# Designs tried in a protein design chat: VH-VL binders against o60147. Part 334

Target 1, 175 residues: o60147
Amino acid sequence: MLEKNKYLYIFRHIQTNQVLLSQGNVLKKTALFQLPYPLQKPVAPNGMRPAKLRKDHWVPLLKVEFPNESMFQSVFMQLLNYRKYRSVQPLTSDLLKLPIPVRRRKIMRQEVPNTIADLADILNKEKFPENSVRLQLSDKSDSEYADWPPSVQIDSEEIKLSRGFREKTTVDEAR
Below, E stands for the ipSAE of ESMFold2; O stands for the ipSAE of OpenDDE; V2 stands for 0.75 times the mean of E and O plus 0.25 times the DockQ between their complexes.

## First folded at step 15 (VH-VL)

Design og3 (framework fv_lerdelimumab; at its last look DockQ between E and O 0.51; V2 from the best seeds 0.44)
Fold by ESMFold2-Fast, scan of step 15:
Structure og3 (fold): chain C 175 residues (1-175), chain A 121 residues (1-121), chain B 109 residues (1-109)
Amino acid sequence: as target 1 above (175 residues)
Amino acid sequence: EVQLVESGGGVVQPGRSLRLSCAASGFTFSSYGMHWVRQAPGKGLEWVAVISWDGSNKYYADSVKGRFTISRDNSKNTLYLQMDSLRAEDTAVYYCAKDEGYKSGWYFDYWGQGTLVTVSS
Amino acid sequence: SSELTQDPAVSVALGQTVRITCQGDSLRDSSASWYQQKPGQAPVLVIYGSNNRPSGIPDRFSGSSSGNTASLTITGAQAEDEADYYCNSRDSSGNHLVVFGGGTKLTVL
């Protein structure tokens, strides 16, 4: 469809600072497959139980409105690709000094600035019309993680979530 | 000096399994993502799989997904590829490759010598 | 399974300039890297990030990119440059992480 699904929502996990991308204002359980460090419980030996989606643990980070669905899909797929790419990149020397669990937490906390930087990188490479892409941030200071192209207009309007986002959640078994 | 040495290749019948190893030296193995890339006789390079620094993230080419498993043992500086349900089309030289990292693309700065896997009845 | 297009063969006279081209939509959003492979040997990285040369690679090798096209240029080709050349990039479609070109056989006349 030409006009449907032209909105990209990015959500941040309140405990880990990991991010999830959504093709609309509803966060689906399948989005958990995006996580480089899944929210899972260890199962001996070396296994993990499937993560549970608790929508109350996710808050909106940003919302992007594109002129059409084609532009939305292109940017969305590129962001997913960037996330996979980043998850297999080399570690910096500062991380090597940290115990593995602390190291992972620090890497997870970098997902917010990294995702914002990657979004800006994609938008700078695409030649979209001036002021054609509307960016809303929950915290406007997060715009400082990147330089934005002329195609982007930054809006301070509050991000509105659909009623479905707040409907019955899948409860985390561990709590 | 960075070195990658593959082993474990051989002749195997269709439907069987084989495990490849790659011994790494000359760099901090536990800091890098590692890849498997294969090349069928007389053909081009085909990416197979990648594993993150700690093994928590793994990605596969669609042609091997569900059949191959990439893993690593950082205490032994060794990368593995477990190949199950082998097919004739999996016949290839298998290379392990190191990714030095580069924001806008891949930087496979070192490759092993390769190990030949022949799937034949 | 390669999403990048390369001509299968190209030739160049000794001492002359040759350009090997790689084309695909992923190159609009990703840098190309180039690998040299001689018969019976592993690939060797010659260019990364579209135009960077690793230590030990002769300065006659250079790279460029524009739109959906990346090129490897060898200025003043030598006999030892005869080999197969492969490009690769990130797969921007999201289905794979790495995509290779089909390879170009360079013959030095």
Scores: ipSAE 0.749, ipTM 0.893, lowest interface PAE 0.6, mean pLDDT 86
Fold by OpenDDE, look of step 15:
Structure og3 (fold): chain C 175 residues (1-175), chain A 121 residues (1-121), chain B 109 residues (1-109)
Amino acid sequence: as target 1 above (175 residues)
Amino acid sequence: EVQLVESGGGVVQPGRSLRLSCAASGFTFSSYGMHWVRQAPGKGLEWVAVISWDGSNKYYADSVKGRFTISRDNSKNTLYLQMDSLRAEDTAVYYCAKDEGYKSGWYFDYWGQGTLVTVSS
Amino acid sequence: SSELTQDPAVSVALGQTVRITCQGDSLRDSSASWYQQKPGQAPVLVIYGSNNRPSGIPDRFSGSSSGNTASLTITGAQAEDEADYYCNSRDSSGNHLVVFGGGTKLTVL
């Protein structure tokens, strides 16, 4: 069994590309509160926030293993703050020229690369020991969104998570 | 010239409500997040709340969460702070502050002169 | 919530250099900003993004950062620099978006 307290999982919505952070490989309903939009918004994809957590609509983006829970918590909170900060900032003139639905979609599409970049930035600043942080991506090409510090060891294998937000087992593969 | 002018301060009893306003001019109000920051008499600065440029996102300090509501009317270039269930510890000069979209941090390039809120029985 | 710590008071002789330091975990991931506040007045931004000066701020004001610290330096302190100085940064704890230091009272001797 994995020690959930030192593992960061990041999920993306399959339709909207919105991003949720999770401690451990099980996405909790409360994670929806991470989305920086009012609850009154319509259900995704046209809305800004799903009314309910549909686990089958979320796929793993990356997994980070930290040396300990303290390091995890630090990075986790910083990631949330980065996202909140962006949610308050004004839109660029280019975005403002777009219809609202298109604008929203474009903004949401930026969440994945922004989150990856944020993670890299945070880890660069944290100066953790060399190769002390293990990064596993669902798509290795996503690592290109940022420069990673020496503390990060990028796993050559991609994440093996089922849509049920658990590690794939031989039983799962047989289904 | 950028100007921020707070109003609505006064003396109120605990448990009462008060609504502050901040009139903005000299910049495109609707293009910036806005903050409230307060300062108790003889004390330091305390961040209170922020509202996004379009009002779609709001965040609060834990000390005021559930009691204060930040809002804005971009058509009037006005920022608001609805303060409910006021407590003695809410006594402070309340400043509205303009957010600058700096990538690496929050900072306020312009401040109002503040409005005094006194909560006392 | 995250905290930023400052010395409550520092002094500097006229024309000399003084450094005011801010310390906190939030400074590891966020740049610091500094505000000057004189008695009965609103705060005034003097440094942002660790070492950027707004228009109108004298060049004797500068900023630096290292690790979990940020510093405001006044090179050649003037009498009018006597004030309270506050640092701020983005909060790393997630409970607040902004955090201020406790403030430093600068006396010019």
Scores: ipSAE 0.153, ipTM 0.710, lowest interface PAE 1.9, mean pLDDT 87
Fold by ESMFold2, look of step 15:
Parts: sequence; structure tokens; C-alpha cells
Structure og3 (fold): chain C 175 residues (1-175), chain A 121 residues (1-121), chain B 109 residues (1-109)
Amino acid sequence: as target 1 above (175 residues)
Amino acid sequence: EVQLVESGGGVVQPGRSLRLSCAASGFTFSSYGMHWVRQAPGKGLEWVAVISWDGSNKYYADSVKGRFTISRDNSKNTLYLQMDSLRAEDTAVYYCAKDEGYKSGWYFDYWGQGTLVTVSS
Amino acid sequence: SSELTQDPAVSVALGQTVRITCQGDSLRDSSASWYQQKPGQAPVLVIYGSNNRPSGIPDRFSGSSSGNTASLTITGAQAEDEADYYCNSRDSSGNHLVVFGGGTKLTVL
């Protein structure tokens, strides 16, 4: 019964365009477990899990406001599951034509559109009340990667770019 | 002709280790995630582990986490399962399986014949 | 957890139609695939994506899904269809990725 609005924060890497999902408006080091295991012979940019979190390399992609913790946790878990599922899917023949460094870069670049499409797919099937979920993007054209259900209201204001999310979400960081 | 051939099974004591291999042919092995699925005698199928095309993503069933390690060598078209700290409940036929990929589900279109692992004192 | 429930056994008279069901919450989020397994053999895929038949599988095999239930239907059952049948899906909890049903033993009388 004592529920606060909850936010899903999604970050994009400035170099690789990989995506990290976060419960808070500042990334924690544990978010790095969402990235692949280190390879023995990496080629940069390799997208592998780094030893340290470089917060200056991760910028806001989008934010989703849910009316309660239960809805947030359901969507967050499902998004993580979609990413695991995608990480082990077969490669397309077009990817196989590419040299490995180029192939990896193309795979990483697909994370943004894929994550947005997966978020929309989850929200479409969850049957949330109309206009109950607010979506804010750093680039509103990214909403074009998906068809959004009536439950989603897309904020007219874009997130202003910085290392983290805007000051107006500072209450989430106060603790 | 897609072929998957498991090997390395045998009889071992509890607490010991085994390494299973799965030799793949007839498809571009390095483009697929590969799975291990096991079946205890007289029981149903149980998923064990998966590894991504380049080995950079690995996921395990809870029953084997911390004890089993999935790996691959794309230059040899071979999938591996290192099984440490074996227990009696690990006794099963172990299959490697190829996922062809499908929209919202799993499409295991080719399976090996399996290799039997027996853990007994 | 994300369990898939199947009846342990089902019987059908030769030439008749039988339906094998698979139930679980994960099927609301995932399509099902069905596998036939005969004694001493590896599983063989017979239905994928809930209702698609791989090349080489007789057209008497069909699939369907509704809500949290997936079904495998064999129309005009033959003696050779006697086997164990397993469904699978994605794991809705995310811990296992792949979930199999407990299996259904089909007996053709």
C-alpha cells in the first residue's frame, strides 16, 4: 500500500551503443553484469565487461515512469530476460559475412532498437491502464523503433544529455 | 547434413569431474548459441546451459550453477561441458542441441544422440 | 517457478484424434515447441512456434495455443506415433531460459 512512483532508467554507451538497464538514475557497478564475459582475444571496442564502471561513457537513452514497484519489477525482469534470450540467438547470414570486429560493432549497435522494441512488446502484452506509463527519451525519434500501446504516454520533452539523468530526478539519488 | 556427436560420458564417483564434448558439423557452428539438455533415467528433459556464438554469454540452470562450465572452441566446431563436484542427481544422458531461433520461443531442430554420465559410489 | 504441466499419459485408438496439452504461465509470453521421443532415441522436433511443422513431419501433427495452454494434436493416430511428447517454452522467471514440460506418454491402442 505504501508505493512510490518507480522509474526504469536505460543508458547507452557512447562508443559501443550497448544498453544497460538500471533501477536508479545513476549506474551501479553491478549493472556491468549485463555485459558479456571478457574474451581471451578482445578487439576494441569489444563490448566486454570492463573491470571498472566508467560513468562518463554511459549517457541517458530513456526513462520510464511506472505507478508502482510491482509494475516496474515485472517490466525490468522481462527486459533482462529478453536481453539474455537475444544474446544466445543465431546470427543472421548478413552478420556472418562481416569480419568479427565489424560484426561485433553491428550487433552492439542493434541493442538500442532491440531494447526499445522489447520494452514496447512487454508493455503491449501487460494490459496496463491507458496513460499509466510515462516514457521520456533522449532522442524522440527512437520511439519509431516500436508501436506503443495506449498505456504509454510519450513525454514531449527530451532528456537533456549528461553523464546521468536530469536533476529533476535527484530525489531518487538523495538516499 | 547437420550432425551433433557427444562424447566424454562415463561412470564416476560423487565429487569428481567429467568433461563432455559435442562435435558439430553441417552448419556454421560459430553463428549459433549451443545448449546442453539432460535426461535422468526414466525422467523428463531438463535444460542445463547455453553459450552464445562467441562464448561471451553463458547461462546455467540453478541446479548446476557454480559446478558446471559451458565453453566452445569455434576453430574446432566443438561445444564443451566441464562438470565439477558431480552429484548422484547429475546422472543423466547429456544432449547437445542446436537452436535455430524462433520469434518468441525455442526451436531445437537438431540434437545429438547423447552421452551417458553415471555418478555412483 | 515456470513449470509446464502435461498429463503423464494419454491413450488414443488407432486412426482417432488425440490432443496432448501443456500448461504454464510462461506460455502467455512464449511460443511452444513440441518434441517426440521414442525409447533409446534423442528427441525430435515436431512442432515449433506453437503451430508450425518442420519439413518431414507428417501433416497429421498440428499445434495450437490459447492463453497459458499449448496443444499438440495428432489426427488419425498411427502406431508409430506411440512415444513420449515434451513441450518447451521460454522461462518466464528468467533463471533457466528454457523450460520443458514433464512429458506425456502417448499409447496408441
Scores: ipSAE 0.681, ipTM 0.841, lowest interface PAE 1.2, mean pLDDT 86
ESMFold2 (binder alone), look of step 15: mean pLDDT 90; pTM 0.929

Design og30 (framework fv_lerdelimumab; at its last look DockQ between E and O 0.02; V2 from the best seeds 0.00; counts 0 for: pae O 9.4 > 2, placed apart)
Fold by OpenDDE, look of step 15:
Structure og30 (fold): chain C 175 residues (1-175), chain A 121 residues (1-121), chain B 109 residues (1-109)
Amino acid sequence: as target 1 above (175 residues)
Amino acid sequence: EVQLVESGGGVVQPGRSLRLSCAASGFTFSSYGMHWVRQAPGKGLEWVAVISWDGSNKYYADSVKGRFTISRDNSKNTLYLQMDSLRAEDTAVYYCAKDEGYKSGWYFDYWGQGTLVTVSS
Amino acid sequence: SSELTQDPAVSVALGQTVRITCQGDSLRSSSASWYQQKPGQAPVLVIYGSNNRPSGIPDRFSGSSSGNTASLTITGAQAEDEADYYCNSRDSSGNPLVVFGGGTKLTVL
């Protein structure tokens, strides 16, 4: 069987800062199932899960290259579990004091740093070989959201942001 | 595991045509640009051509411009190089190489083993 | 067209440190990458983005850049490091889009 790629891409919604995980640099429609279903029917950006995937609303946040697909799958599933866990946790008293729209926005704003922190936590626990995992961020400063284990090599250069939920390559720039 | 396997090389007379293929596996082929790089016997590496992920953009080295055509079939995970009007100086091992798009540079994280093209009378 | 220049040959004693340097105007605006090529084999990426190592590349390989120069450093050279090393960069002038150095043959003594 053909081995799938070993690249994890995390995409960020340009308005809501929601995050989606992807195997590979192309975001699939099925990725929307990662988002919680809204109890009420708001449309994006107020909605938790858009009805349709707007490719132009998502940009790459980070890229992770794993040594193999197995390691990718392990981390991918763990990230999903972390997200699920957070979604079912009781809201803090501070959040409950806020109007629902404000509350939702605040929660969504934390998705990016939380996801990065989750990734770091998972990788710290996995104890992969030194420098076996390559991390590239769209914004290098985002690496500061967490302490990374020795298994992670952070690229010195940033990934290029591209709407249409794909990493922009140098070939694309030549257009 | 990422694999790139070139084929189509051989011995050809000047002025003739040859078509190279590169079969890709182990990664999402349609998500990356692809390059051809060649190396004459006993010489260094020379960039030949690049094609964007969707084939919409193609660029060539001046040395092959107008003679070579780079193309791809994403449904088959295959990269091609049509070489027309071949010259003796085109004699080289031809490598297909996977593109990585860094902000400030082009580099190739994976290479095939190459296929030898010999242009000789 | 931009050119990258490398010393054609360098030597290093086993266990010692060697630096291979690449020089060219393209390096002022583009990061360098380095490739190792052993006889009869395809090039292998050893450094990209000036100082990033791909998975599987030993930590004795490192990269640096300054001005119009880029360098590959092997700290504690091993016998298996004997090979040709090529630098490359993007040529912002347009053609060729990618430029390679002439290559450096590294001999491990």
Scores: ipSAE 0.008, ipTM 0.592, lowest interface PAE 9.4, mean pLDDT 86
Fold by ESMFold2-Fast, scan of step 15:
Structure og30 (fold): chain C 175 residues (1-175), chain A 121 residues (1-121), chain B 109 residues (1-109)
Amino acid sequence: as target 1 above (175 residues)
Amino acid sequence: EVQLVESGGGVVQPGRSLRLSCAASGFTFSSYGMHWVRQAPGKGLEWVAVISWDGSNKYYADSVKGRFTISRDNSKNTLYLQMDSLRAEDTAVYYCAKDEGYKSGWYFDYWGQGTLVTVSS
Amino acid sequence: SSELTQDPAVSVALGQTVRITCQGDSLRSSSASWYQQKPGQAPVLVIYGSNNRPSGIPDRFSGSSSGNTASLTITGAQAEDEADYYCNSRDSSGNPLVVFGGGTKLTVL
C-alpha cells in the first residue's frame, strides 16, 4: 500500500438525484450498497445485493482533496455514517402529505443538498488548517447549501474521470 | 398518549426462533424510524436494530447480524423482530423504542414496557 | 474509541447537587441524551440534545457538554431520583449506529 488515497469523489444519479461516495474517480459496483433506495428491484427475495451499476447514469457532483490519507479517511467514514443516520431519520410533515412514490422521489432529490450540508458540518467540526482542503464542484451554486469553514478552498473546474468511466456496461453486479 | 406495547417474549431453547411484536399508537408510526434495544438481567442497555420509515433501510448490531430480522407493517402500526438461532447471550428484556431524530443526536423519546426473552436449555 | 464511559456508581445526599458524566469520542460530533431507569421499568428520557428537557421532567435535571464529555446534573436531588442513568449518542465509527454508556447507579443518601 505504497500510495494512500486522499481524494473523495461524490457522484449524482442523473434521474433520481441520489448520491454515491467513491475513493478516487472510478465508481465501483459495491458503492450501490450506499443507496437508501435501490435503482432496480432486487432479484433475491431479501433484496441484499445492490442493483446493476450503469456508469453512464452517474455524473460527478464534487471532488474533495485532503492534505493526507488520515484526514480523508476520517471525513469519508463520517460522511458514510451520516448517510446511514439520515436513512432512518423521521419524515417531516411536508413529506407525510405526499403519496409514497412521490415522497421517495422527493427524499432522493434531497440527497444532494443533504450530502453537501453533512460534508460541511463534518469539516466545520474537524478543525483542519486554513485552505488545506480543496473542494471542486461541478455546479458552483451547490456550494450555497452550506457554510464552509476557513479550512476549505472552493474551486469550480471540470472534474476529470478515469478511462472507461462512461462505459455502458451492466456486468458490474454485486457478488 | 404515545404508547408502544410489546409482546411475544417467553422461554425458548437455544437454536430455536422467536418473533417479537410492538404495537404503536398515538403518533404517525409510518413517519419514524423504530428501534429494538435489549437489556440482559442486571446489565446495561444494548442497541439491537433499527428500521427506516418504509422498511427500505435496516441496520443491526454485529452480535445479531444474520440471525435477527427487523421488519414493520405500517398498515397495522406494528414493528417486529424475528429472532433466529437464539443463544443464551440473547437472554434479555427487549424494548421497542421510537427515534425522534438525527439532528440533536439520536435519542429515544418513548419506550415500550419491554418483553422478556429467556434462552435456556 | 467508540465506547461511552460512565462511572458505575455515585452517591448524593438528599437536597444536594450531583453530576453524572459520560465520556467518549462520539460526543465531539453528537449530542448526548440521558435516560433514567428504575428497577423493573423501561428507561425514561430525561435530557436530549445535550440540554433539552422533555415535558414532564422536573427542572432540577439539566445537561451540558464540552469536547468529549457530557454531564447530567441533578440540583436538589430527591429520593425518587435514585435510579440507573444511561447516556447515549451516535457512534463515531458508525457500527453500531447507537451506543449507550455502561450506566451509573445513583444512590440518594
Scores: ipSAE 0.712, ipTM 0.842, lowest interface PAE 0.8, mean pLDDT 85
Fold by ESMFold2, look of step 15:
Structure og30 (fold): chain C 175 residues (1-175), chain A 121 residues (1-121), chain B 109 residues (1-109)
Amino acid sequence: as target 1 above (175 residues)
Amino acid sequence: EVQLVESGGGVVQPGRSLRLSCAASGFTFSSYGMHWVRQAPGKGLEWVAVISWDGSNKYYADSVKGRFTISRDNSKNTLYLQMDSLRAEDTAVYYCAKDEGYKSGWYFDYWGQGTLVTVSS
Amino acid sequence: SSELTQDPAVSVALGQTVRITCQGDSLRSSSASWYQQKPGQAPVLVIYGSNNRPSGIPDRFSGSSSGNTASLTITGAQAEDEADYYCNSRDSSGNPLVVFGGGTKLTVL
């Protein structure tokens, strides 16, 4: 009752399809720490952490509404941890056969489906109340990367914004 | 056969620096994440750091963050740990360990013999 | 403090069965691995993925898990099984990424 709703915003890169997680509807420069440390000066698209955040390169992938900060923080931390784990896992033999530029591109292309699957895995394990979590996607077919628990209500309307997210007007502020 | 051989341990004063090396052989080094794990005398195992297959992702325990730097040279099959601003509590045997990975867990299938770092006045 | 708790010491009579436990919230969502360490030696993996045994590890070693608890069982304990045993897992908070239990000293009587 005293806690306000909390939102998870997920962005994807327009070229590499890498993913950034955000608490806010506008990316902060610190979100870049989620990207791999540069081995050499970054040249887009190579997937390494750039020196500067180009907000026009990051578009909405999905947003998730949680009823309180506790649920948000639990899911946000776990999702970041899944991504850290994936970043240090051994490569599969199929990836090892590829030249390094192609290998990196394939790894980056897995981020969208992997992040969506990981989000669903976390939500399935958390046992949240039925219909307590609202999910909205920019491309509704992306929901097909995972099986969603009863706690998740998938919005029938896609995100149509060309840049960033418009912050939802909260009903709790009007009480 | 897989082998990991640490080197570079020794006795140093607090505030000094030391660089550890781990020479790897018998596997495709460039395809695996590599870790440092330490063990203070008479104590348990403590994870220190990990580096991804190509060196582009690095993570550290809070106790060493900002002081230690993990790195690798895949052309030399060598893992490194640069230890700066050493403290007495960094005294330990340092192991390099190979991460094999598992869907929902961690396991280290090969370990080096360890190298002793002693930080004392 | 660690997020994985082990009893500091356990004893077993030669030829008997012993169970070493590891408890922590991280084990609800992550599998455990188990390492044997004899004095003056590097750790050796004995169980991974909660219940898988690497090649070369005797079949008297087995693993199990339930809820927030993982167990290492040694059936028909031998003198050479006397060692320290560590569990590890992914940390549920993600910081650190890897956590070890405090270790259990197994004494074979």
Scores: ipSAE 0.535, ipTM 0.778, lowest interface PAE 1.7, mean pLDDT 85
ESMFold2 (binder alone), look of step 15: mean pLDDT 89; pTM 0.924

